# VHH binders against q93235, part 23

Target 1, 248 residues: q93235
Amino acid sequence: IFMKTLDPKVPRFYGKGTIIGVNPGVGYQPWLKERPDSTLIKYNLRDQKSYKAYLEQMKTYLTKYDSNATETRECGAGDSNDDLEKNPDALPCRFDLSVFDKGCSEKSDFGYKSGKPCVIISLNRLIGWRPTDYQENSVPEEVKDRYKAGSIAINCRGATNVDQEHIGKVTYMPSNGIDGRYYPYVFTKGYQQPIAMVKFDTIPRNKLVIVECRAYALNIEHDISSRLGMVYFEVMVEDKPVEEKKEL
Key: E = the ipSAE of ESMFold2; O = the ipSAE of OpenDDE; V2 = 0.75 times the mean of E and O plus 0.25 times the DockQ between their complexes.

## First folded at step 13 (VHH; framework vhh_5c3l_4)

Design c65 (at its last look DockQ between E and O 0.45; V2 from the best seeds 0.00; counts 0 for: pae E 2.2 > 2, grease 24.3 > 24.2)
Fold by ESMFold2, look of step 13:
Structure c65 (fold): chain B 248 residues (1-248), chain A 123 residues (1-123)
Amino acid sequence: as target 1 above (248 residues)
Amino acid sequence: QVQLQESGGGLVQPGGSLRLSCAASGFTFSSHSMSWVRQAPGKGLEVVSDISSSGDSTTYADSVKGRFTISRDNAKNTLYLQMNSLKPEDTAVYYCAKLEQEYGSYWYSFDSRGPGTQVTVSS
């Protein structure tokens, strides 16, 4: 079922909805550049150095949202990036990181120091794609209470029955997910990719939890075998004494 | 500074052929997947074809499969699109696009494109 990736040096899924198709893939951060073949987020609450790399990756990823009044515009209700296809002088919408200030910002170490780690959820940048709304009566049960037209809802669950029992409370920021006003993607220096974050408020200590997150819009297909519309990662928050390195 | 420059467009009769080139600089070309994207008059962008960084894997839109061939020469930092059996509906500006691997995703994202080259297929 799985085909080889476009870049054979790093394993990647190949299938419909990739670069050629119109079905976005889902990504997450933090993913450490030093361990590109691993999707594991693992750290020890008692060892600040064990999560420093995740904080630096989050910080580095988010620098693209630094304020730039000359390359972006402020967008309100009813605004979108639609005008950029017709008007080369138009500026893309600015993404406001302040929606993450309640526990998923640098001030809180993105939740890592409190054992409530935040994970960024994003959709890969496709040409011509924009979200299509569900009809009110067709919104999937998993996101029904949080769904808002014009948005891409996010839901995360445990990948197995055991993981679902352990994943605990998950907080979504924004609650209704990724804002669709930043679509379509445009080829411009100032483009700011919209994101959401999920915060794992009550994830257990010293237990591996396999997480599956899905993105929800009418035109996002979900296929477990090809992993369309979803992403998997593992979280292990340890709480154990720091061991000294012994001499040989 | 990423630089992409397309060339090889022009006017051609239906059934004819053209070969597009894209000269790349300002990044490690051999480390990146690449794409051809086109825009017909009054329409949005359409992805035509993709190629992996090594050139081993390619993908084509259904509308061009069997007629177009994407290729690359990593020693010359150049991407190509051989277009055969051209039809009037192939008339568009063709763009060379750089892709990037996004850490934390098993999928690629579009990053940047060149200024494009015009292809016109008419009698």
Scores: ipSAE 0.489, ipTM 0.753, lowest interface PAE 2.2, mean pLDDT 85
Fold by OpenDDE, look of step 13:
Structure c65 (fold): chain B 248 residues (1-248), chain A 123 residues (1-123)
Amino acid sequence: as target 1 above (248 residues)
Amino acid sequence: QVQLQESGGGLVQPGGSLRLSCAASGFTFSSHSMSWVRQAPGKGLEVVSDISSSGDSTTYADSVKGRFTISRDNAKNTLYLQMNSLKPEDTAVYYCAKLEQEYGSYWYSFDSRGPGTQVTVSS
């Protein structure tokens, strides 16, 4: 409902001045293809069927990391994709999905079953783009406690004051946000897009919460009108008895 | 396999004109938005212009507005960039790029590009 008032139903945003723009946009999962006009994540804790589609969408999205894994290299501490631009034979770093094992993995049903749903946050792929670090004293206050140079911090809040009161505790995986080691994006078959997950730990039951998530780097612009640097979605975790459809 | 191949680059004097072409294959060209991007020496990649799949919508970087025109011929699977009133600042490798809407996203991403064509504007 909120998104309908802010944006046309067309799930397409263009960058400022160009279709793709010079600043990254923020995307999220799960986004159900069967409901392309809806940014609402709604399910009932007591009804597994109600959140099955979201789980499947999350799984489907994450499959891309397995599909091209053979065209990647394992990267340890200090490794990055920096050399990809200079060395055409270099393999991109494999993204480590294990960072989501604490409540946001497939094993945990991405938190949906437990009423702590996880959402994937990503940036669109801009060629050659990489996050620019804040100066230590210039880190925005809302991410200052979690910010790490070399990363893109993520912060999610209620879109309105009421939503902010309801959103509850939010956990970020990893805490620092999207790992910048996987930048820059280059045209290589094995490139793996880095992501972060946001877990809603204490989201209320039976209440709609409008969520705004922003990505933070020095070179990420936040613009509500163009939706640059941010994404909106709604979350409603219901806890209601499942009405047995009396099969007439 | 997606293939993009740029052509038409070269050396021109300031104020001159060039027309770049990009031959596309391996995908449904008419269904995809396309972009021209460039990279000048020592600089990052810059989006120059983009065009919708149908060609009904075009956008330009401020630096090239009024001078460059992006177009496409879907029947020929070809993207074009007419560059007029060229400036030394336009010197760069120009790339044709395929845009793709990310799965479950509102945003387009670069999906593929060609090897590029060199454009040099010098007196």
Scores: ipSAE 0.552, ipTM 0.792, lowest interface PAE 0.8, mean pLDDT 90
ESMFold2 (binder alone), look of step 13: mean pLDDT 81; pTM 0.813

Design c66 (at its last look DockQ between E and O 0.30; V2 from the best seeds 0.00; counts 0 for: pae E 9.0 > 2)
Fold by ESMFold2, look of step 13:
Structure c66 (fold): chain B 248 residues (1-248), chain A 123 residues (1-123)
Amino acid sequence: as target 1 above (248 residues)
Amino acid sequence: QVQLQESGGGLVQPGGSLRLSCAASGFTFSSHAMSWVRQAPGKGLEVVSDISSSGDSTTYADSVKGRFTISRDNAKNTLYLQMNSLKPEDTAVYYCAKLEQYYGSTWYSFDSRGPGTQVTVSS
């Protein structure tokens, strides 16, 4: 990996004595390493081989949450990672994948086999960063119905007017987005990055849909030209007959 | 299994110099960007400097620009930090970290780090 292929606006430095790098970037999965210059998620619903790589990438990405025995702790309501900045012996909160059991788990092939693919949304790890809450009357309209203080809301839309007509129903898991209890991010062994998933419930067949997803907290800036606070990917769910060889 | 081991820390007077080293094993060192991060007493972690996998590109925190130089030797699987004109504010544990960048993402992550080496700047 070469540093000069990286977005120069990606935050690199963050801490109590540093001003630079206060805005996290947004990422998605599945992203196939064998196609490093592509953000396209394309498969044929009638051909299991066409989405196998996406399932394997999702499974591989999620294995980092299996390491939860002695290096993490259980966290409930009111817990957070605040102590990690002060206490070298504190354990980071364990991230539980069960929130995705309603159609975005391995049991359901992450929605791919039903034509309702799930996509993981995550934020870059900025040391010491935590979400800042919107005031009640300042929550952006696109997330107002799902926003919860302490969390980072996610909203996905079609990138163009045509894409917006096609994107259909989108389910957010959890509905309020990325859980704030896992913040601040600290550089420690065992840290588990919190994530959310987006399920595309009614995406059309045989049409390319360009998707823009944005992360929402008061201290996340959005800039379309530099793609700050947002991520783009394309989805194409085909429904085509699989090629057959005819008997002579 | 990724292994990183920092060395070269110690006690130095203000204005002095130190050179930190990080020995890497268990991964293809030349394929990954690397970072130095530090933690001062009672403070959070600060990313000090990054270097690309080839060594062509480097970045520095404002607090160390012009005083610190990051480098790497891919043949020896070793990362370096030359620290000059040291100040009491540079007192910290310094960590070597392996970076990952995911294509289709606008973020960096710290995947692994070493146990650190103590740098103390005091008269």
Scores: ipSAE 0.011, ipTM 0.336, lowest interface PAE 9.0, mean pLDDT 80
Fold by OpenDDE, look of step 13:
Formats: sequence, structure tokens, C-alpha cells
Structure c66 (fold): chain B 248 residues (1-248), chain A 123 residues (1-123)
Amino acid sequence: as target 1 above (248 residues)
Amino acid sequence: QVQLQESGGGLVQPGGSLRLSCAASGFTFSSHAMSWVRQAPGKGLEVVSDISSSGDSTTYADSVKGRFTISRDNAKNTLYLQMNSLKPEDTAVYYCAKLEQYYGSTWYSFDSRGPGTQVTVSS
């Protein structure tokens, strides 16, 4: 009487009209739980204590990749999570964090100590969702130089003209953005969410910069009002003498 | 460990009704939005309905609007789906899913789900 249950690992995305919706959202790290209403990343270069929480958050976030690593497989060039839809016994691809070793790893304090803070960019997990590639001639201009088919390009800019003047040089790791090989999202314990990092190489000191990061794929819509396909946060890297709290 | 367990599925005739329940444990139920997802034969997972952590906000797929009602009892750590006027096309395995608010945004992600309960609508 009962139909055989399908493999729960092979979902198709149907999210229209739901809270989650059909368009990916963009998130960022570090986001401090102790300041849930704040999208500000603010710290003083001269005060390690000021950026410690951000480092811890970044570490904590990245720990998940180690936690479920045993339920993943190594994926080389040409491999992808597409197999998950075809083979219920397939393991999801292990995400390679080494791509962030050039200035955005734990070893480098994610760039915070050097005044080049890194931010993690990710998309929310939509069941069965995967990025659709642009046609070669339809790639948005702002990511055209870095775009790679099979990836989700990321571009961050100042939210306003003033911010754009201040944001400075931004490096993307990897340059092409989030690796699409790790899509689609499937309900498996071993699934590792792909991410990219954005490094602010020449962000000014003692200035607030409002940053807008957008994700680019053919099936990602951008809407400022709903913030679809984008995320906003603020960055302020201070360089000020640390006032010695006179231990009264 | 997050645990979700669906119940209440079964065989019903077209036009019939079922009430699904989902027992949740291993997390602060009242702090998380929840969703019902279904998978029909040969199809992928479809979000049927979702509900905010407080229960103040609900959404429904167009296909079930007016027929299905999602609710929750946070005191009992239970999610419900009242399904009325069932149709053959509603035949699916129904899953309770935990949603996670995405970092620094108003977006949600699917986090975990239960083993599912079979709903079959047939004459």
C-alpha cells in the first residue's frame, strides 16, 4: 500500500512561496552571536583583544569541516556532488580549506592582525539548488574577469560612493568565487557547504566602510530591498592607541 | 543530537484529512523555524509549509494553500500539519525539517529532517 520511499539524498528544489524562497541568500562570517543585531566588524589593530571574538567565530565556523570529514570523500578535478543525486551511497565532496592559505587562514589570523581582514561568504542551503552558469557573453561586467563556469562569483563593493572610494583592493579566494562542485545541497550529514573568502587588502584605517557583497550565477537574483543574492556588513579597522584601563 | 520524528501518515481517500505530527528533540525547538517538506514518487523534495519559531508567521506552497495548516506547540516540542481536502497529488513522504537562520541575515537554511511519514491519497 505504501510506496517505496525515495532516497532522501536526492532532493529537487521547490521553495516558492516559502520562508526560504527560491533565490539564495548570502551570509557572511564572522557574525558574532553576542551581537546579533550588529553587522559591524570593528576592531583595533593595536588591540588583539578587540578582534579575538572574530577570530574565535571564524575558527568555530570552520570547525564543522573537520567534524564531518569522515563522512566525505576527496574530490579531484572533475568530481562533484552531482553523484549524490545518482548514487545514494556516494559521499559528499570534502571542502578544501587550503584555498584560503594565502592570508585568510587561521595561521594568519584571517588577516585581522595584519589589518587585512577576511570575511567568509556563503549561500543559504536550498534543497537541490545549484548554480546555473552564465553564458559566456552574458557574464556581468563586474565579475567577468574572474568568472568561471561552475562557480558562483562573488563581488564586493562599497555600498555608497564614499564607501567605494574607501573599500580599496579586495581579493577573492578563490578568485572565481564559490566552487559549484559542492552543489547541490543534499540532506546528508557529511555535506560540506562551499564558501569563499573576501580579503580587504587596503581598507582604510579608522573609517567605517559599508560593504555590499553579491553572489553571481544565472539563477541568482539581486534585489536590494529584499537583499536577495547579496549581503551587507560594515568594516572598521581602527589603528588607535589602546587606552590602558587604569586598573582602579 | 537533533532528532525529528514524523507521525500521522497513512492511506486516505481523496477529500480526506490527515494530521501529521513531528516530535522534536535535541535542540531548542522554540528558537527554530520549522518546515514540512514532501517527496512524491519520482520527484524531489518540495517545501510544503514553514512556520516561524514563534508560530506567528506561516507560509504555504501554492499547491496546498487553503487546504493545509501548519502549527506548532513549543511547550510540547511538536510541529503539526493539518491536511484537509487531500488529493492524489499530495501522495508523498512527508518530512519534518529544522530550519536554521543564516548568519547575519534573515535567510534560512535547511538543517535536518526526520525519517518521514508516508501519506497516500488514493481511491
Scores: ipSAE 0.327, ipTM 0.683, lowest interface PAE 1.7, mean pLDDT 89
ESMFold2 (binder alone), look of step 13: mean pLDDT 81; pTM 0.815

## First folded at step 14 (VHH)

Design c70 (framework vhh_5c3l_4; at its last look DockQ between E and O 0.50; V2 from the best seeds 0.00; counts 0 for: pae E 6.9 > 2)
Fold by OpenDDE, look of step 14:
Structure c70 (fold): chain B 248 residues (1-248), chain A 123 residues (1-123)
Amino acid sequence: as target 1 above (248 residues)
Amino acid sequence: QVQLQESGGGLVQPGGSLRLSCAASGFTFSSHAMSWVRQAPGKGLEVVSDISSSGDSTTYADSVKGRFTISRDNAKNTLYLQMNSLKPEDTAVYYCAKLETEYGSFWYSFDSRGPGTQVTVSS
């Protein structure tokens, strides 16, 4: 249920039948707190000032992974947060941000400078929730080529037919989406929320594109009316001369 | 610093009642939705009930509907859970949890909880 609120700390959506719900919601970054009513990511390639706020927001968001790193453990292949609910002394797995180094790191200005902006995709933190795997033959077609059991696949498309024609090539980092090893969420200081990034590689210039990103697991419902399992935002990458403010 | 402290747990017979309280500090209590969650032996965490910041909206797990009542006193920064007609299946550690909305998420997330209070229902 969409609720129009003036307070940015109040969610826009509630779960079906519950406040927080049992189905994951999808969120994105960057979201600018100075524009709480806007889901638009708009900047000019020729104007660094125009995308500075987005960079700062991305940096700020990612600092949380460094701040509590000492309260985490390294997790290799086969390790997961599964035991966190049973073992109060267990440390949560450290999230690996290096997966974003190919064009979506701070070093690359998260792709904004190059006109290939990256967007963070996340799910809200639900207690006890874990992604349920699709059976091999039941994986949705749109994520079939990238799907990995144990992960939450992400797929972004244009919201309309026109948007789909304009959105261009999209890269997912990692390709298989959000790593499920970090689930479930538990109340621990060191918990690191897993994320994925979406990179818009060939998004057109000077056109508004409405983007729909969906998260895929067997136990994630998609509903456009309630916005379950998906998120909408708009992207506009401008390529225009920067008008010199004529000092009147 | 966010602090949550549960109280009111104990041992009761089946059919008995308990009232849990949660004292909150370190944040604006009246502006945050709250939840009760529990963890039974050998089971994962589950949401029992949640309540809006104003208290005008409440929800319950199916297993506790009609038996449990969530409420809050914003003036006292306290969350309550009235538990009636308790069953052995209700045996668990009960936690008070703070809900939060992150920028860009537009959904509630669990943010913090207390140390919990033990509820044991046994004959």
Scores: ipSAE 0.750, ipTM 0.871, lowest interface PAE 0.6, mean pLDDT 92
Fold by ESMFold2, look of step 14:
Structure c70 (fold): chain B 248 residues (1-248), chain A 123 residues (1-123)
Amino acid sequence: as target 1 above (248 residues)
Amino acid sequence: QVQLQESGGGLVQPGGSLRLSCAASGFTFSSHAMSWVRQAPGKGLEVVSDISSSGDSTTYADSVKGRFTISRDNAKNTLYLQMNSLKPEDTAVYYCAKLETEYGSFWYSFDSRGPGTQVTVSS
């Protein structure tokens, strides 16, 4: 079994030989605080208790988007957080969770009860960074059919050839990835980090699948050694009989 | 409540030096990596430098490498930035920032920032 370990005392994604502020790392949820050294998402379809912690972590993470307070504003096409740098009274763009209503919301237990778990994909909040668009014919093949200028496309695949055979169908929400209107990150109260979700529609039962997800924009470099532009996690959806609790 | 207070800025001639300080309180300073960030007038935020929680590892933006030195004193809960060979392009408000580990990544804490300290390099 291969497990990832993070050291919170050393800045991850800031290594010698890289420049600060140019290349974001990628994060995921659900990440369980009680198992901080583990990147494993493992549960049994027949045992609601086995995935309760993931549901609670997803709900807790998403509560920061519940605000309709005066700390955010509506943002349409062509808007961005650039105005915050010139106007200290401007409000950051509000992120609307309704884009996830097709199987990655609380109403569907974020896909866990149906064996189609959803995973949140985010970029670390790198100050001053914003996505740069690919040229028309330079979009990587992995995301070419979903790529939209102004956005950061997401692609998830099996980490090895075996995992690639097992990962199955993946649905991306939004299809074109993380919307760039919420960039750059600025130091302002109420800032809402944009996110995307991926749903694993046909992941096999009782098999460990190592997943690699990458974010795509012209100015996101991918480096496996430094984990720049990508994140790894493992998924194991079991479908096994549940042993009864001992009764007196 | 986390509190960060920057000081040490001012007006300086090109080629001059300044030393910035950031006093930290409300958290265990020695357990967190720290950064200096700056914002030039009408520009976005730029991360200038970071330093590990122990101080053993540092990283610098290319624009300041060789001229700026980040350091920390964990006994005094203070972060420093020594700025030498200053250029007009270094004119900005400088903030210190606390790094957090979240979601398998790092990010800068916004809600703990102070007012920053103005550095103006002008002949």
Scores: ipSAE 0.016, ipTM 0.420, lowest interface PAE 6.9, mean pLDDT 80
ESMFold2 (binder alone), look of step 14: mean pLDDT 81; pTM 0.819

Design c71 (framework vhh_5c3l_4; at its last look DockQ between E and O 0.41; V2 from the best seeds 0.00; counts 0 for: pae E 5.9 > 2)
Fold by ESMFold2, look of step 14:
Structure c71 (fold): chain B 248 residues (1-248), chain A 123 residues (1-123)
Amino acid sequence: as target 1 above (248 residues)
Amino acid sequence: QVQLQESGGGLVQPGGSLRLSCAASGFTFSSHAMSWVRQAPGKGLEVVSDISSSGDSTTYADSVKGRFTISRDNAKNTLYLQMNSLKPEDTAVYYCAKLETEYGSWYYSFDSRGPGTQVTVSS
């Protein structure tokens, strides 16, 4: 019952009713395949076994970035995937995980052991889609301080007023979100999907927090009824004695 | 292995109609959303239409909305595209594609697409 109570009604990611258009959907990790209808991230800070599955899911997901150098290229300032659609010999930009080294890497258990869990935010891969920029005066307030032209900003908030009061400090990696240089997605061997991570630095103990994360670019629509441009998940970081019996 | 085989293409005059079929095997067809994708001469791939695993939900590119209808028969493992009021701009190779899900996300699985079927609209 308790697990069912912690699994509020949220949009499903696949199966019946999956709708795909010109607007990218938003996904997250860690998502446990053994519980496909659950978006709950729940663990006890004092019990390493309670978050082991999330760590393994994060590690497995990130293995895809172990690309061979012959299938990708190093990209710096001014580089992009702009020519990828018309040049079959072009190599896509390599996505560098080192941006996550300060608190959202395997070395830090992706923040789980410190009660500051990291969550990966990704966009669905739409052929030919690339972010378009807000004008300076049109950048949504939620991302104005972090927005960079050419990027897809990410913002996470509490789903209700109570959740917003509890969500606390959120760190975005990179601060400006998902870099647009890795777009467009095309049919190219070696393409590496760019991602961002969000770290919940001050999430309270023993309280359920419902999180809504949105992706921001001029050509990303947000619609609450159809959950366009956004994703929901719940976080509950417990801090209770390990030898306590849990009747769940 | 996943196999997709498109058929039903051909030469049609402007304003004509065609019905494309895609025979699917090697996976549980009824559990996956499907798509029609096309590639016009000298152009990149364009998603034409998507359909949910049950067939309850469909989407269309603006360029084909009102003229094309996607459908599926899960008992026959077959995807369809009814194309009406065809225009020269609809000339392309048409592919069916399987949607995949991965760790709470989704993508088009173009590595598993079939050989495609040529549609040519000309007078």
Scores: ipSAE 0.031, ipTM 0.425, lowest interface PAE 5.9, mean pLDDT 81
Fold by OpenDDE, look of step 14:
Structure c71 (fold): chain B 248 residues (1-248), chain A 123 residues (1-123)
Amino acid sequence: as target 1 above (248 residues)
Amino acid sequence: QVQLQESGGGLVQPGGSLRLSCAASGFTFSSHAMSWVRQAPGKGLEVVSDISSSGDSTTYADSVKGRFTISRDNAKNTLYLQMNSLKPEDTAVYYCAKLETEYGSWYYSFDSRGPGTQVTVSS
């Protein structure tokens, strides 16, 4: 595992024996550009300024879906990007951001103002990769209640036992995770990367929580050492009085 | 604007050799990992080989190991794929692809590709 820590544009982790790898990596937002080495999401509920950067990052990230919308098609039930590899003239499916309207939209400040912050979960764009469904009896227990064939289930937990005790209730949007209809990735201008959001509903105040989020499909391997199929970040929601800058 | 242009494809007999080139512009070539991908008739896209930004690390699909060699000249903004001992199953359109890292991701993603060059291996 080659860890390159020097260039923010270079991944920290290489695939097992490969540069890009064959197993999906998991990413998250917001990741602040001004703090590229920090995986900490920290803000004060009483200070709007403290979470403004996170909101802006989320907005910026989601703008891409509007920017290339004209190069997409509406997809109903049963539609998918499966034919994109065979038909170069086919348009990719438009991603539906309305699935995040219940507390994780821009209108709700992505939950930050209310102390229920939302985090975007995504997989890196691998060419030709599609999620493989679990058999009904082989679905991992941690996602069994939410798993849907054709989707990539997401599960987040505390990284340690202490963190697990603190993380509280977590909501997934959609509940079944990332919609698989948007796979595979193809080289097209209109491709929209599918995402899911995780909402921390009852995360404690003034405590640091280390979060581990895993993606689940039959062909997704989990490896803690290489961080395959998972991502770590920290969340700290403060509830403290804002110190008035004494105007000297 | 990112531009990638493949060349060097053609018709070759089994056991023959071809050298593909990819001319890159519109980005800092030397700072980006690159890949060759291919699409055979009736099949999906597959990664053939990838190379680190510096060229110090390379990887290959099992199907091409020992036969193909990926290299790059950063001074010329050019990616290469030397293909030896070609087989009919290597027949495909070959694309050079730019890899990118997104903020919030610890892994590479594919970003863009060229229009491709046809490689046909037939007796």
Scores: ipSAE 0.788, ipTM 0.893, lowest interface PAE 0.6, mean pLDDT 92
ESMFold2 (binder alone), look of step 14: mean pLDDT 81; pTM 0.813

